# Designs tried in a protein design chat: VHH binders against Salivary glue protein Sgs-5 (Sgs5). Part 21

Target 1, 145 residues: Salivary glue protein Sgs-5 (Sgs5), of Drosophila melanogaster (Fruit fly) (p07701)
Amino acid sequence: GQAVQETKIEEKPVSEPEIESEIKNSTSVPSKCNIYYRNYQWALQDCVCRCFQNECLMQIESDQRKKEGRSPFVPVTEELCRSFICKKCSVGFPVVAEFPIPAPCGCNRKPGSIATERFYSLCHLLKFSAENSKPFLTYSYCWPF
Key: E = the ipSAE of ESMFold2; O = the ipSAE of OpenDDE; V2 = 0.75 times the mean of E and O plus 0.25 times the DockQ between their complexes.

## First folded at step 18 (VHH; framework vhh_vobarilizumab_d1)

Design y3 (from r2 with T107V; at its last look DockQ between E and O 0.30; V2 from the best seeds 0.00; counts 0 for: pae O 3.1 > 2)
Fold by ESMFold2, look of step 18:
Structure y3 (fold): chain B 145 residues (1-145), chain A 120 residues (1-120)
Amino acid sequence: as target 1 above (145 residues)
Amino acid sequence: EVQLVESGGGLVQPGGSLRLSCAASGSIFSINAMAWYRQAPGKGRELVAGITSGGRTSYADSVKGRFTISRDNAKNTLYLQMNSLRPEDTAVYYCAAEYTTPSGWYVDYWGQGTLVTVSS
């Protein structure tokens, strides 16, 4: 576990370089992709609809799943994907997700902020994300010790 | 339908070790996370340790440094290596999993438990 706050609105902006070592408690997203570039990709994650912020982020996670021996993402249209959104989720292992918030101007690719939100399970997160076209960047299990 | 079967419990002296196993079987497409819970007599069920499909682990403070959670993805089997056991570790230990089926829905499922008794 990481020190992740459980709130509906939490800003974790990228800070000045002089505090870069402290940023790891604020975000865990990959460095090679522009997390604020909105070019939504729709795919099935183990037969469940998943919306990605962009192709770069989808590919990074796809490569990681391959290394872990997990099923690849299956690219699909948005229309097909929406038929694979869970209708009802059971409470399970809770998760906390990071969402990119666009810059105030709304300009694509321009750095904005990061919000966190807690969900009762991965199912709840995937359902929320797909239904609202709000891709998350990453999630972590928020184990309720 | 999915079945979780715990095993490896028993009677052990304080300071001893046990290794618990949980075999997951049935129509499973993918397992995203697994966990060990325990329930002492008259108490609620508490989380002991969790592990993700990517191998990230987390532990309750009471077991950190003594217990190690691991999984064998090829066998869909979860393990808990318990060292330096104490009387307060006495409980029924339960396996839990978050998985998908071929229909693509994520669900939680619980095993029937295995008893661990730590007594002189």
Scores: ipSAE 0.581, ipTM 0.796, lowest interface PAE 1.3, mean pLDDT 82
Fold by OpenDDE, look of step 18:
Structure y3 (fold): chain B 145 residues (1-145), chain A 120 residues (1-120)
Amino acid sequence: as target 1 above (145 residues)
Amino acid sequence: EVQLVESGGGLVQPGGSLRLSCAASGSIFSINAMAWYRQAPGKGRELVAGITSGGRTSYADSVKGRFTISRDNAKNTLYLQMNSLRPEDTAVYYCAAEYTTPSGWYVDYWGQGTLVTVSS
């Protein structure tokens, strides 16, 4: 009786590709800038006026845009920038934005808090920010909606 | 102006896969975000997946883990990879883009849609 050696083919468990939960890269404001330092800068974002908390934040985001193959910000005067405020916004993709809130002392550069506000679209956010001279630090689209 | 043209829809069996494409033309560099929506018969339009210009993605809970949105900037094309398709995924799928005009207007553009039918 020839013992047929059943070669137990060890089925290597196909490791299910760990669906790397794409860590919502919260666009953490780069730690290199003081988010509470108020030195408002004005620039065009894709031909739309945008107000920045300070030059450091503007530059970092501008550089990030370049890396992403997007147009950098174009620094302009406040007066010129305001002429490029969105005139009309369509029903777009809702966004949530983070705004720096000054410290209770009202002093510049001291740590404050961050407020989160929802807008009907990026257009609405940019318009609000520019019209009111209230820069936001970052924004995220509110999906699903 | 941005033009969006969807393709890749069709009939597929439950558990099957399909890849939708959306070809974007025009001033695509001013696109802030793109998304896939769907509208099932007798239902409203719903968001399926979105992608920002920076590549951040988001999904409806109903499609999470099954669908993948991606963009090929070199081809100016948005994709929706749909795996493990279910009958409830049957809908007209629409490509959408949020676009900033040189005049300082934010507008949304929509494709004409492509039909996906999941049926045995």
Scores: ipSAE 0.057, ipTM 0.488, lowest interface PAE 3.1, mean pLDDT 85
ESMFold2 (binder alone), look of step 18: mean pLDDT 79; pTM 0.798

Design y4 (from r2 with T100V; at its last look DockQ between E and O 0.18; V2 from the best seeds 0.00; counts 0 for: pae O 2.9 > 2, placed apart)
Fold by ESMFold2, look of step 18:
Structure y4 (fold): chain B 145 residues (1-145), chain A 120 residues (1-120)
Amino acid sequence: as target 1 above (145 residues)
Amino acid sequence: EVQLVESGGGLVQPGGSLRLSCAASGSIFSINAMAWYRQAPGKGRELVAGITSGGRTSYADSVKGRFTISRDNAKNTLYLQMNSLRPEDTAVYYCAAEYVTPSGWYTDYWGQGTLVTVSS
């Protein structure tokens, strides 16, 4: 039972030090979409709020989830989505994400740059992204190898 | 309550093979990533391999080319095919997972473990 589970020793992974965001001109995302087009789409990913840069990018990931046999995104309003943001995140498998940064003029669709930022888990990334209305383009696990 | 249960360990000769399994059970909405860790007696734990829900894999240098991580998303089961085993692979192997339940997000690192002994 629960007593055996409660005696499970929890050793958190070595957290990578938070590094300054790296600005770059290109992304690892292979996409036909304009990654600088801001047309935010809000949806639930397994009952957790997720903000997408635009519908084109959301559709690409939706198609990939279908191929993996995973649940579809559930489109929602921003207001509803915010009630599905994780309140607490535990340190988990660290991730690194790429964020589109608008051109200095702020013009929609105009090419800007890409920032890279690390998070202590996917939960932390999703929470940060949704709370700040700052969609990420992609993420990958930072396995400590 | 979510449980991760490892199995498939045993005593094997150098150069031999074993296949480890880890079954995840409980009220799980989804599993985002899974990994194998190992811990030799008197040593700290070591990440061996990781795999995402989409099937992307990563391996420690010490096991590349010899071990293959895989998962069956429908069964919530993680596997580690271990080939060309060496005495230094002797350790207790643990399954780890990042998962979502109705009550929140969790990462578990320490189940019961399964002992792998590689010895003549």
Scores: ipSAE 0.580, ipTM 0.810, lowest interface PAE 1.4, mean pLDDT 84
Fold by OpenDDE, look of step 18:
Structure y4 (fold): chain B 145 residues (1-145), chain A 120 residues (1-120)
Amino acid sequence: as target 1 above (145 residues)
Amino acid sequence: EVQLVESGGGLVQPGGSLRLSCAASGSIFSINAMAWYRQAPGKGRELVAGITSGGRTSYADSVKGRFTISRDNAKNTLYLQMNSLRPEDTAVYYCAAEYVTPSGWYTDYWGQGTLVTVSS
């Protein structure tokens, strides 16, 4: 009786292609700034008024814009800035923005929470932020829509 | 004012590739985002892909992994590389730009579109 050696073909497990988790480039607010420290700064973003939570956040984002070949922010007074608030916004690209929420104690610099809000466009976001003196930390376009 | 002119559309076989271009002219430095839209016959306009001024990209699920949006700032040109084209990709493709005016207005500009036909 010839023992037929069943060569157990070890089926090498087809390594499922690691679905490259789309690194959602969460624009992680640089860890160097306290996002809850309220010292509102005003600047022009491409000739549009923008309010910032504090100077640190403004500067970091301004520097990032420079690296990207974009115009830096132009610091201005609140009064002057408000004159550059968008008067009208067209139907644009929807955006989601993150807003720092103060701690329940209302104290400055203590950790609070982050709210995410959707806007019809960057124009709407900037207008809302500036008109209400509510700075946002970051924004992303909501694609697809 | 920003002007957008699409090109590169045409007839292609299923599985083929096509590269669309959108030449932007005017005050292009004030463009915050650009995108490709498409409109198939008898359907509404839909977003295909978008790119921010910082280079962040997003895609419709229907084109993810097949299409690539890119921008050449030196040439003031937006591109859409379309690979593995399908009959359902048949549409007029439009270039769009979100622009901020010196007066503090955000507006969108649209090209006239370029026809892409995917057919055997």
Scores: ipSAE 0.063, ipTM 0.494, lowest interface PAE 2.9, mean pLDDT 85
ESMFold2 (binder alone), look of step 18: mean pLDDT 80; pTM 0.796

Design y5 (from r2 with T101N; at its last fold request DockQ between E and O 0.34; V2 from the best seeds 0.35)
Fold by OpenDDE, look of step 21:
Structure y5 (fold): chain B 145 residues (1-145), chain A 120 residues (1-120)
Amino acid sequence: as target 1 above (145 residues)
Amino acid sequence: EVQLVESGGGLVQPGGSLRLSCAASGSIFSINAMAWYRQAPGKGRELVAGITSGGRTSYADSVKGRFTISRDNAKNTLYLQMNSLRPEDTAVYYCAAEYTNPSGWYTDYWGQGTLVTVSS
């Protein structure tokens, strides 16, 4: 009786290529801050209420404004900030803004997604963001629209 | 308040060049962005080029590579260098500025416009 040696073909587990989802870090947001860390900060941007995702992002943008010869942000309480929400917005230059979306678990600091929204103007964006306590990460003018 | 005054428009032949200027006066330090618009006869007003307070520029596809927007802060003047002009570029060109009001809203200021005619 010839013992048929069943050659157990060890199926090498095909390592599924880790689809490195190239999170196209197209967010011009400096890599130094966690964009998904929700610790909302309130400040005045040229006397207009601005809501920030966290202090790190606020500070980086504030420092950038200084370098550009613009006024830095003025940290204030939420209550005070809301009194400086734009009451009226004129027709301006359209903008696109990026908003951090929380992870499905709702967990703070964990990576979520980015939503892109278009607004009629920077004023409209700032108003929307402040009224709804929805900070945006960055914005760009839509030239042309 | 901000006042904008355009200049430099005129008649030019196809393939020619023209430089528009927009003199800004008033509270110019509160300008967030400036842009050139144009309105051709029978058409709506359209964006041509924009520049942010930080110096970032953008152009309509129709003028990309031909037009250049720039700002001289020392002179408080916005420029539009227009090269390789085409009949389709015929329009009234307007200077615009987005301004942050002390009252807590954003407004736009417009110049009166300058006519550019490209014709043989």
Scores: ipSAE 0.318, ipTM 0.707, lowest interface PAE 1.2, mean pLDDT 88
Fold by ESMFold2, look of step 18:
Structure y5 (fold): chain B 145 residues (1-145), chain A 120 residues (1-120)
Amino acid sequence: as target 1 above (145 residues)
Amino acid sequence: EVQLVESGGGLVQPGGSLRLSCAASGSIFSINAMAWYRQAPGKGRELVAGITSGGRTSYADSVKGRFTISRDNAKNTLYLQMNSLRPEDTAVYYCAAEYTNPSGWYTDYWGQGTLVTVSS
């Protein structure tokens, strides 16, 4: 199975009368890190390559893994990391992930938007993210009840 | 290399309770998620409940409030506490896990299952 990609972009309401609306990009990442700061960090997650948006986000997740009794991420170079991208993924428990989308100007750190994309498993998400240098902010299982 | 073994099924009256167990054994580096599935007679398999490595749970609407999924990381064991059982819960229950080991990334869906029969 291949990644199922779905992009969602929140848009300004189309209305002439004044309408109070919330035009913001929401994320489930409970962090004070700048999610639009592109300073890619490459690491091994259980011997599998993973790309992080920046070190702040990587450290927060690494700290959470320590609390859960799991090993932290192993920082590596991009070149070494790419040797550890999964070759094959079986269909598994599907996930949905949030990706930061840069502002239209492409300026680093400037607020942009959040895209939501669905994958057939965590393996598929990790493979897609590493192959395309497209780090995700978070993921959750979208259990297909 | 890795084996999932379900147990704890049996015959129960409507309104009764059972606790299912799933023991995971073998060379496991990391378990990222586990789930219970069931297959009723003449039906396809359906997802009942899932749990992540971080402990977040999710349930099918038909079992919410009656079933509780949990895991014991020290014993590498997944549980399903089933309360207020109904005849429509009759099925073979299966364990599934998403895991890694040194050889790669895996999802194992089914052992032999454990039969739950709910009848008066």
Scores: ipSAE 0.590, ipTM 0.803, lowest interface PAE 1.4, mean pLDDT 82
ESMFold2 (binder alone), look of step 18: mean pLDDT 80; pTM 0.808
OpenDDE, look of step 18: ipSAE 0.275; ipTM 0.687
ESMFold2, look of step 21: ipSAE 0.568; ipTM 0.789
ESMFold2 (binder alone), look of step 21: mean pLDDT 80; pTM 0.804
ESMFold2, fold request of step 23: ipSAE 0.182, 0.145, 0.503; ipTM 0.519, 0.526, 0.762
ESMFold2 (binder alone), fold request of step 23: mean pLDDT 80, 79, 80; pTM 0.800, 0.792, 0.800
OpenDDE, fold request of step 23: ipSAE 0.219, 0.030, 0.179; ipTM 0.621, 0.334, 0.594

Design y6 (at its last look DockQ between E and O 0.18; V2 from the best seeds 0.00; counts 0 for: pae O 2.7 > 2, placed apart)
Fold by OpenDDE, look of step 18:
Structure y6 (fold): chain B 145 residues (1-145), chain A 121 residues (1-121)
Amino acid sequence: as target 1 above (145 residues)
Amino acid sequence: EVQLVESGGGLVQPGGSLRLSCAASGSIFSINAMAWYRQAPGKGRELVAGITSGGRTSYADSVKGRFTISRDNAKNTLYLQMNSLRPEDTAVYYCAAEYTTPSGDWYTDYWGQGTLVTVSS
């Protein structure tokens, strides 16, 4: 009697692919704009002053806000905008923002670098950006904190 | 004045589900982000879940895959769907919002009074 060795095929448990929910924090700066082109624009974001690197970036983000059912940016003069800089900020939800850094030559439109900075809140970011005429490209909330 | 009012807390058995709501009212022009925090007895307040105005969500590792944060912008209401509840989820849950006032002078965060969630057999 030939003992048929039942090769117990150990079904390797198919490790369910950990759906790494890639929080695609791809705040992908729209590829259509030159992020290093400095032509500062000023607008109100929900009645708060915001400085933009250029009109292209402002418009793209404004359009995105509309798609999200949010208020678009309201273009204003720098002088008027600065009157809408937040005087006080609460310690809110921390944010990380990306700032365009000019090329070493100081040349406009040439590729530079991107700096990432953390702020105590969106209010702090907007205030810093507007007060110093330093536009940021994108921001994200720092979850969890 | 902006007010946040949490609701939906209560007693639930382990493995059960609960849905929390946070209604925002008052002179809110826009809410930029909202979040749920919790504070267990004798512990500090911790972030549970957050959501941006654009709908981006984030979760504490302890609740990931079990809790879902959502927002109805038209109603200014935040939700937390809690599934597979555990005794360690027992806490007072607080709603927080970062918003802009109509005057445009302030970005502020506000907190609700909290709602108690008790997970017990």
Scores: ipSAE 0.133, ipTM 0.555, lowest interface PAE 2.7, mean pLDDT 85
Fold by ESMFold2, look of step 18:
Structure y6 (fold): chain B 145 residues (1-145), chain A 121 residues (1-121)
Amino acid sequence: as target 1 above (145 residues)
Amino acid sequence: EVQLVESGGGLVQPGGSLRLSCAASGSIFSINAMAWYRQAPGKGRELVAGITSGGRTSYADSVKGRFTISRDNAKNTLYLQMNSLRPEDTAVYYCAAEYTTPSGDWYTDYWGQGTLVTVSS
């Protein structure tokens, strides 16, 4: 094998179109919280704006981050949070996220459905979620094997 | 500037083992995810394994059970333990990282110089 000699350069990752959202009956989030209760909470996650569906869900994720030794969420107002939304995102490792869709009546707290959406990176997901006041329930990396 | 430096490659016999390292250095606030890619001579690059900041790992089918990805968050270092090596594992191995800077910018860097792994009798 001949070695390929490349100097480091900041290359864009491969571009990948977002897939259409999928609707399903249930979420992969194991939670005692009501995922359809809309009571938005705004916080900074590592200096980046994050919107949560409600305080119960924010607390569950906060507890998980503490177990992992990661920096805590910093609760803020929506107005302050929006100044911490990423201005630009590069294509990175893709993620898929689950979003709660309200019941057909639009009634708060009533069971609805789950949409899944793919994003070009975690940055794209966080930016989309915060800009649109559309909290996600969970995400995972969709490694492009 | 941020740099990804791969090391640990070499010539080994089939069935042998190697441990690759990738050190990430520079203005890094946090590393969200890291991965190993490889490129065999005359072929495209392929993803080998990925690991998240929370420690969840994923592997290409061709390496499952033989390779183990891990990371040391304190050193910003990624590892790939490669066991039961086969001639088809011969490639230049590259690491990649998705990270944030203290200024709040997001990057994914895919390639340094790489480290060559040759598996032959």
Scores: ipSAE 0.549, ipTM 0.793, lowest interface PAE 1.5, mean pLDDT 83
ESMFold2 (binder alone), look of step 18: mean pLDDT 80; pTM 0.779

## First folded at step 19 (VHH; framework vhh_vobarilizumab_d1)

Design z1 (from y1 with T101N; at its last look DockQ between E and O 0.46; V2 from the best seeds 0.00; counts 0 for: pae E 2.2 > 2)
Fold by OpenDDE, look of step 19:
Order: C-alpha cells, then structure tokens, then sequence
Structure z1 (fold): chain B 145 residues (1-145), chain A 120 residues (1-120)
C-alpha cells in the first residue's frame, strides 16, 4: 500500500493588498501639523475672533495669508477674542468647513475623523466656531449657490 | 460703507468679446470672495463665476471655457472676460463681494449691475 503523501499545499495566505486607503490628503490641510492635536489657540482674523486647533495650524495659515498680501492673525487671549465674535452675520456666500473630531478614545493627538458642515457664510462659520470653541481646519466656498 | 460699481457692459455681436469690471471701494480690510452673477429677463439670478481670495475659481457650466474671472487684490477690482458671447448671455451682470469692514464684521454686497446685450 503506497502511502500517497498528501502534499499539503500550504496555501500561502494571499496577503490582502493593504488597500492603502489613500486618505486623499485633502490638500487643504498642511501635512506638517497634527490636525488632531488639541491645543486651542485664539486669534483675530480681520478683527474677528477665531479659534484654532493648535498653534501649528494657526501659524501656517497666518503665513499663507501674509504671502497672499492679507493681514496675519493676531494672537489674543480667549477672553479678549470672544469680545470680537460677530454679533450679526449676513447670508452671503455659503461655505463648507471641516472640523476635526477626536479619536474614539478621546485621547489627544491620535487620529480621529473629519466632519463637514455647511454654513450660510464665513461669518456664520467663524461665529459658530468661536462661540462653541470648535475650531475648523479649513473651509471652501460651495459654488454654485 | 462698501460700494461695488460694475462697468464694461454694452451691446456686442454674437461671437464678440466684452470685459466687465467691478471696483470695490469704501472701508474694507479685505475681500474674501467675489463673484459675478447675471439675471436675464424673466429669469432668476444665477452664478456666472466666482473667485476666492486665494484665486480659486468656479464657473457655471454655461460659461465654462468662454468666460474668465480674475481679480486684482491691490485694486480691489474684479474682472470678467467674456469671449464667444451668445445671445443667451444677455443679462444684467452683478458683482458680489464678501468683505470685512473695520468693525470686523463680514458682509456680502451687491452692485447695481451692468447690462450686457448680445445681439446681431
């Protein structure tokens, strides 16, 4: 009786191609900063209160504004900043903003998610962000209206 | 108060070109975005083109490839180069801007409009 050696073909586990979820680097957020690092900063944007997720993000955007010939952000205390929250906003150009959402663990600096929300105008966005201490990462105009 | 003043409208033949200008004046710190709208007779106002402070542009499908929006930030002036004009482009063209005044408030403002008539 010839013992047929069943050559157990070790099925090499087909390594599922790591779908590198190309996190489409939303090209809008500078890759140099951790967008999930919460260290809230307060500054004036054209005399309007704005809160930032952290200093790195604030600085990068401030520098970009300078390059564009716009006024840089003016760092201020939270208390002072809140006195410059817009009281009234016009319904002008609608914008969509991205907000960093903390990781499920609530831990700082760990990757979370991004929420997108639409506002009636940049003024409304800034007002909402400042009043609620919810910094946004970026915004875009949503044309056509 | 900020004022927007459109200019450059007029009568043009089909296939012709026209350049609109919108000058922003008054107490402004910055203009965040500007846009051209148009309103044809008996129709609603529609977006033609928009431009952000960073120079990002958007166009209505009906004008894409024919119209070009541009901005001179130093002059606070918005332009609309209109090429290959068609009769359906006949409308009052309005300039709109979102801006910050010295009080730090954001506002939108509309000009009075300029008439563009495309006719043979």
Amino acid sequence: as target 1 above (145 residues)
Amino acid sequence: EVQLVESGGGLVQPGGSLRLSCAASGSIFSINAMAWYRQAPGKGRELVAGITSGGRTSYADSVKGRFTISRDNAKNTLYLQMNSLRPEDTAVYYCAAEYTNPSGWYFDYWGQGTLVTVSS
Scores: ipSAE 0.289, ipTM 0.662, lowest interface PAE 1.7, mean pLDDT 86
Fold by ESMFold2, look of step 19:
Formats: C-alpha cells, sequence, structure tokens
Structure z1 (fold): chain B 145 residues (1-145), chain A 120 residues (1-120)
C-alpha cells in the first residue's frame, strides 16, 4: 500500500534523513527568496503568533497552505501578534527546526548559516520563535521511535 | 470537548489483517499531527506510526512494510491498516493528536484504546 511506499522512501539515505523524512509538505523555500533577508513579518497561524523572516517566505508558505486547504495567515502588527503567543505549551510530538543565522558581518541579505534546534512540540517552537523574534525556515517532526 | 475514540480491534490469527480507526470529535480547528501508540501487557507504551497534516508518514522498524498509517483530514479520522500480524503485535492501541481549537493549542492522547489480540 501507499504507507508502505512512503515508509521505504523515508528509509532511503538522504543528506539529513531523519529531519527531511519528518518535514511537512507544506513548507518549501524557493530559489527566489533570500532566506537571510531580515524583514520580519508578523501573522497569526491558526490564531497563534508567528514571525516570518520576510514577506517572500511568508507568501510561499501561505500559498502552500492554500493548496492544502488550510487557513491562511492573518497579517498583524508585532504588538498585536505578541498577545497571541501561547502562554503554556504541553509536551507533545517533538519537532526540529532550522533557523537562518546572519553572516558574521551582520550584513542583511548576505549568506550566513543554518542552526538546528529541537522543541518538545510545535507549540514550543512557535512560542520560542515569536518571543525571541527568531523566525524558523522549516520544521519536521522528530518522531521518538 | 475534544474526544479521541479508537476502534477496530479484535482477535485475529497470525498473518491476518485488521484496520484500526481513531475518530477525533469536538471543537477542533485543525489537527497538525496524529500518531498510533500501543501498549502490550506488562510493557510501556510505544510509538507505532505517525502522520503529519501534509501526509508525511513514519514508522517504527518493527512494523515497517506491514502497517500503513493514513488520515482523512475532512473527517478528522486516523487509520492504521495492519497486515501480516504477529503475536508480538498484541497490544492495546491508542491514538494521539496535536490539534488547535478556538481557545488554543493542545495535545491529547490515550482514550480507552482498542485491543488487538493475535493468537492461534
Amino acid sequence: as target 1 above (145 residues)
Amino acid sequence: EVQLVESGGGLVQPGGSLRLSCAASGSIFSINAMAWYRQAPGKGRELVAGITSGGRTSYADSVKGRFTISRDNAKNTLYLQMNSLRPEDTAVYYCAAEYTNPSGWYFDYWGQGTLVTVSS
């Protein structure tokens, strides 16, 4: 069946198999967006505050969510967004996320590096990202088998 | 209130098949991820398979190639097709969901479960 085929694909060797195998299909970064361009956009994702690295990245994810029939992001001000940060998160399905790190010079738009961080749930990731103004690029579930 | 109800368990011979369902009902805006767990007699709960809202699946090594997880997002229902069943698959099967509703973000798990017994 279908799940057996998807299981075989997840077992195939890829550069970062556990991370890539758990990445949701709704997140992608096209070549036209500069992931190191800091122009933060604030929006509500299912009534929870989300900070995006820039408009290009927010639009791409918004388009993907539309294709999946999911609710669109609701653009808001930073001030309003912060009132929608979850106050408490319970431990859930753990996730790992990738964050863009600025170039050593601190120059906007210049290529830097990617940091990887683990969180106890998607809620913890969203809360951390919004509270610290640290947008993530992508996340995937790191299923604790 | 949100409720997870597992069903579809029963007695089956080794090599047989069974399909489990987990219906999520109540005030649900969206379900981000769902999973099946199982607990054999005298053992702790273990993760069997997980699925994201986008359809990406993952499986424990012990069930790969035999079990298939799927979900119907419109019905908020999770499925587990279990083929080539073995006595070691005997357990109570539970579902878990990570979801949102109008009041916030939640993780619910472990209803009453559904018993699967694989025995001659």
Scores: ipSAE 0.519, ipTM 0.766, lowest interface PAE 1.6, mean pLDDT 80
ESMFold2 (binder alone), look of step 19: mean pLDDT 80; pTM 0.798
ESMFold2, look of step 21: ipSAE 0.403; ipTM 0.685
ESMFold2 (binder alone), look of step 21: mean pLDDT 79; pTM 0.795
OpenDDE, look of step 21: ipSAE 0.284; ipTM 0.666

Design z2 (from y1 with S30R; at its last look DockQ between E and O 0.39; V2 from the best seeds 0.00; counts 0 for: pae O 2.8 > 2, unsure alone 64.1 < 65)
Fold by ESMFold2, look of step 19:
Structure z2 (fold): chain B 145 residues (1-145), chain A 120 residues (1-120)
Amino acid sequence: as target 1 above (145 residues)
Amino acid sequence: EVQLVESGGGLVQPGGSLRLSCAASGSIFRINAMAWYRQAPGKGRELVAGITSGGRTSYADSVKGRFTISRDNAKNTLYLQMNSLRPEDTAVYYCAAEYTTPSGWYFDYWGQGTLVTVSS
């Protein structure tokens, strides 16, 4: 967690204010996928709507869940997915998520950046991400010790 | 609705061990994360240890190396193995879970708790 990037977000979360972030290094996004390529895919993660940045990232995570014996994602249309967005989230175990921020032009010395944001629970993260069409790359629990 | 029931507490000498259990029952679709909290008399409730659905664990510094959190996904049961117990571990221990049901996302903070007393 040395490389921290903060960003200003034009869209504000509708339901809850942001809380102080805890940041950690991205584990590693497989080099095969372009994390800045927008080709949104919609699926149910344990009956809750989730938006993926693109099919490549969705497939990699789906394959990893299969290897781990976890429940598969259920691909759905955006319209159906939005009916599975939680209407109300309870405060739970906080999470921090990483979002891709593309570089504004080709003159930029870097290919883009990663913004981080903290949420009151996984439910709040999934709700925010789906409502605003802002897929996250990864998340982790930030246990409040 | 979902119910969390803690058990396994008791009286123990310093240096002793206890194993706590937390059984989750009801219409549970999936448990995303679980944790143990404790509350000593006159103090606020504090997080002791947490475990994710993927099995990653985290511990408060005060218990690291002495306590082990684990879960049995088939039984929807959370465990806390407490070794090398000290008088400062005396507290009511509560479990908490972040879970889903057909009614939506919930986070139950605790049940009735289970008392752990560490004294000579």
Scores: ipSAE 0.478, ipTM 0.752, lowest interface PAE 1.7, mean pLDDT 80
Fold by OpenDDE, look of step 19:
Structure z2 (fold): chain B 145 residues (1-145), chain A 120 residues (1-120)
Amino acid sequence: as target 1 above (145 residues)
Amino acid sequence: EVQLVESGGGLVQPGGSLRLSCAASGSIFRINAMAWYRQAPGKGRELVAGITSGGRTSYADSVKGRFTISRDNAKNTLYLQMNSLRPEDTAVYYCAAEYTTPSGWYFDYWGQGTLVTVSS
């Protein structure tokens, strides 16, 4: 009786490559705030209505503006803010903005994704954001246009 | 309203340096971004360099490494340091600003321009 040595093929666990999703930490958003926390705030930016994802993000950016010698945001009600939506926008400097997209479950505070959109100017961005109640996280000028 | 006044243009030899200034007056705290543009004879106006209120800069590929845009907020002045100038840099240079009016309108404003001539 030849003992068939069952060579136990040790299936080396294929270590699933940890797809380190390099969450490209968009270095532009302060790490102190949850960018996916939806608690919309409304304020005036230089007398123009702006919608924020939450108070934390609004405050951080407001403080940054102060440091830069710019006027801070003026918190207002949504109703009042909408009366200060840009009426007309000239062709200005093109901008790219980042928008937080909710998690697939629609759950608040859970990580979603970031959408990037281009606008003809900061005015167009602010107008779009405020009219649609879609806050952006950050924006950059895209030169040359 | 914002007023922009360029200065510092002139004649310079190839390889030389020049510093342009743009003095901004009016509601300057409402300026979101500033830029230098240029227009060479027979060509369209092109972006040279831009700077945001936060100090982020951008440059045209043709001037990268040679030109530096900066802003002195205390003096309300925009600068363009131009080094290693070339004949192809000959143009009228314009200062531009994007700003918000108190009525909630965004505009871009342009200065009158300053002539830079690079010639041997």
Scores: ipSAE 0.132, ipTM 0.545, lowest interface PAE 2.8, mean pLDDT 85
ESMFold2 (binder alone), look of step 19: mean pLDDT 80; pTM 0.809

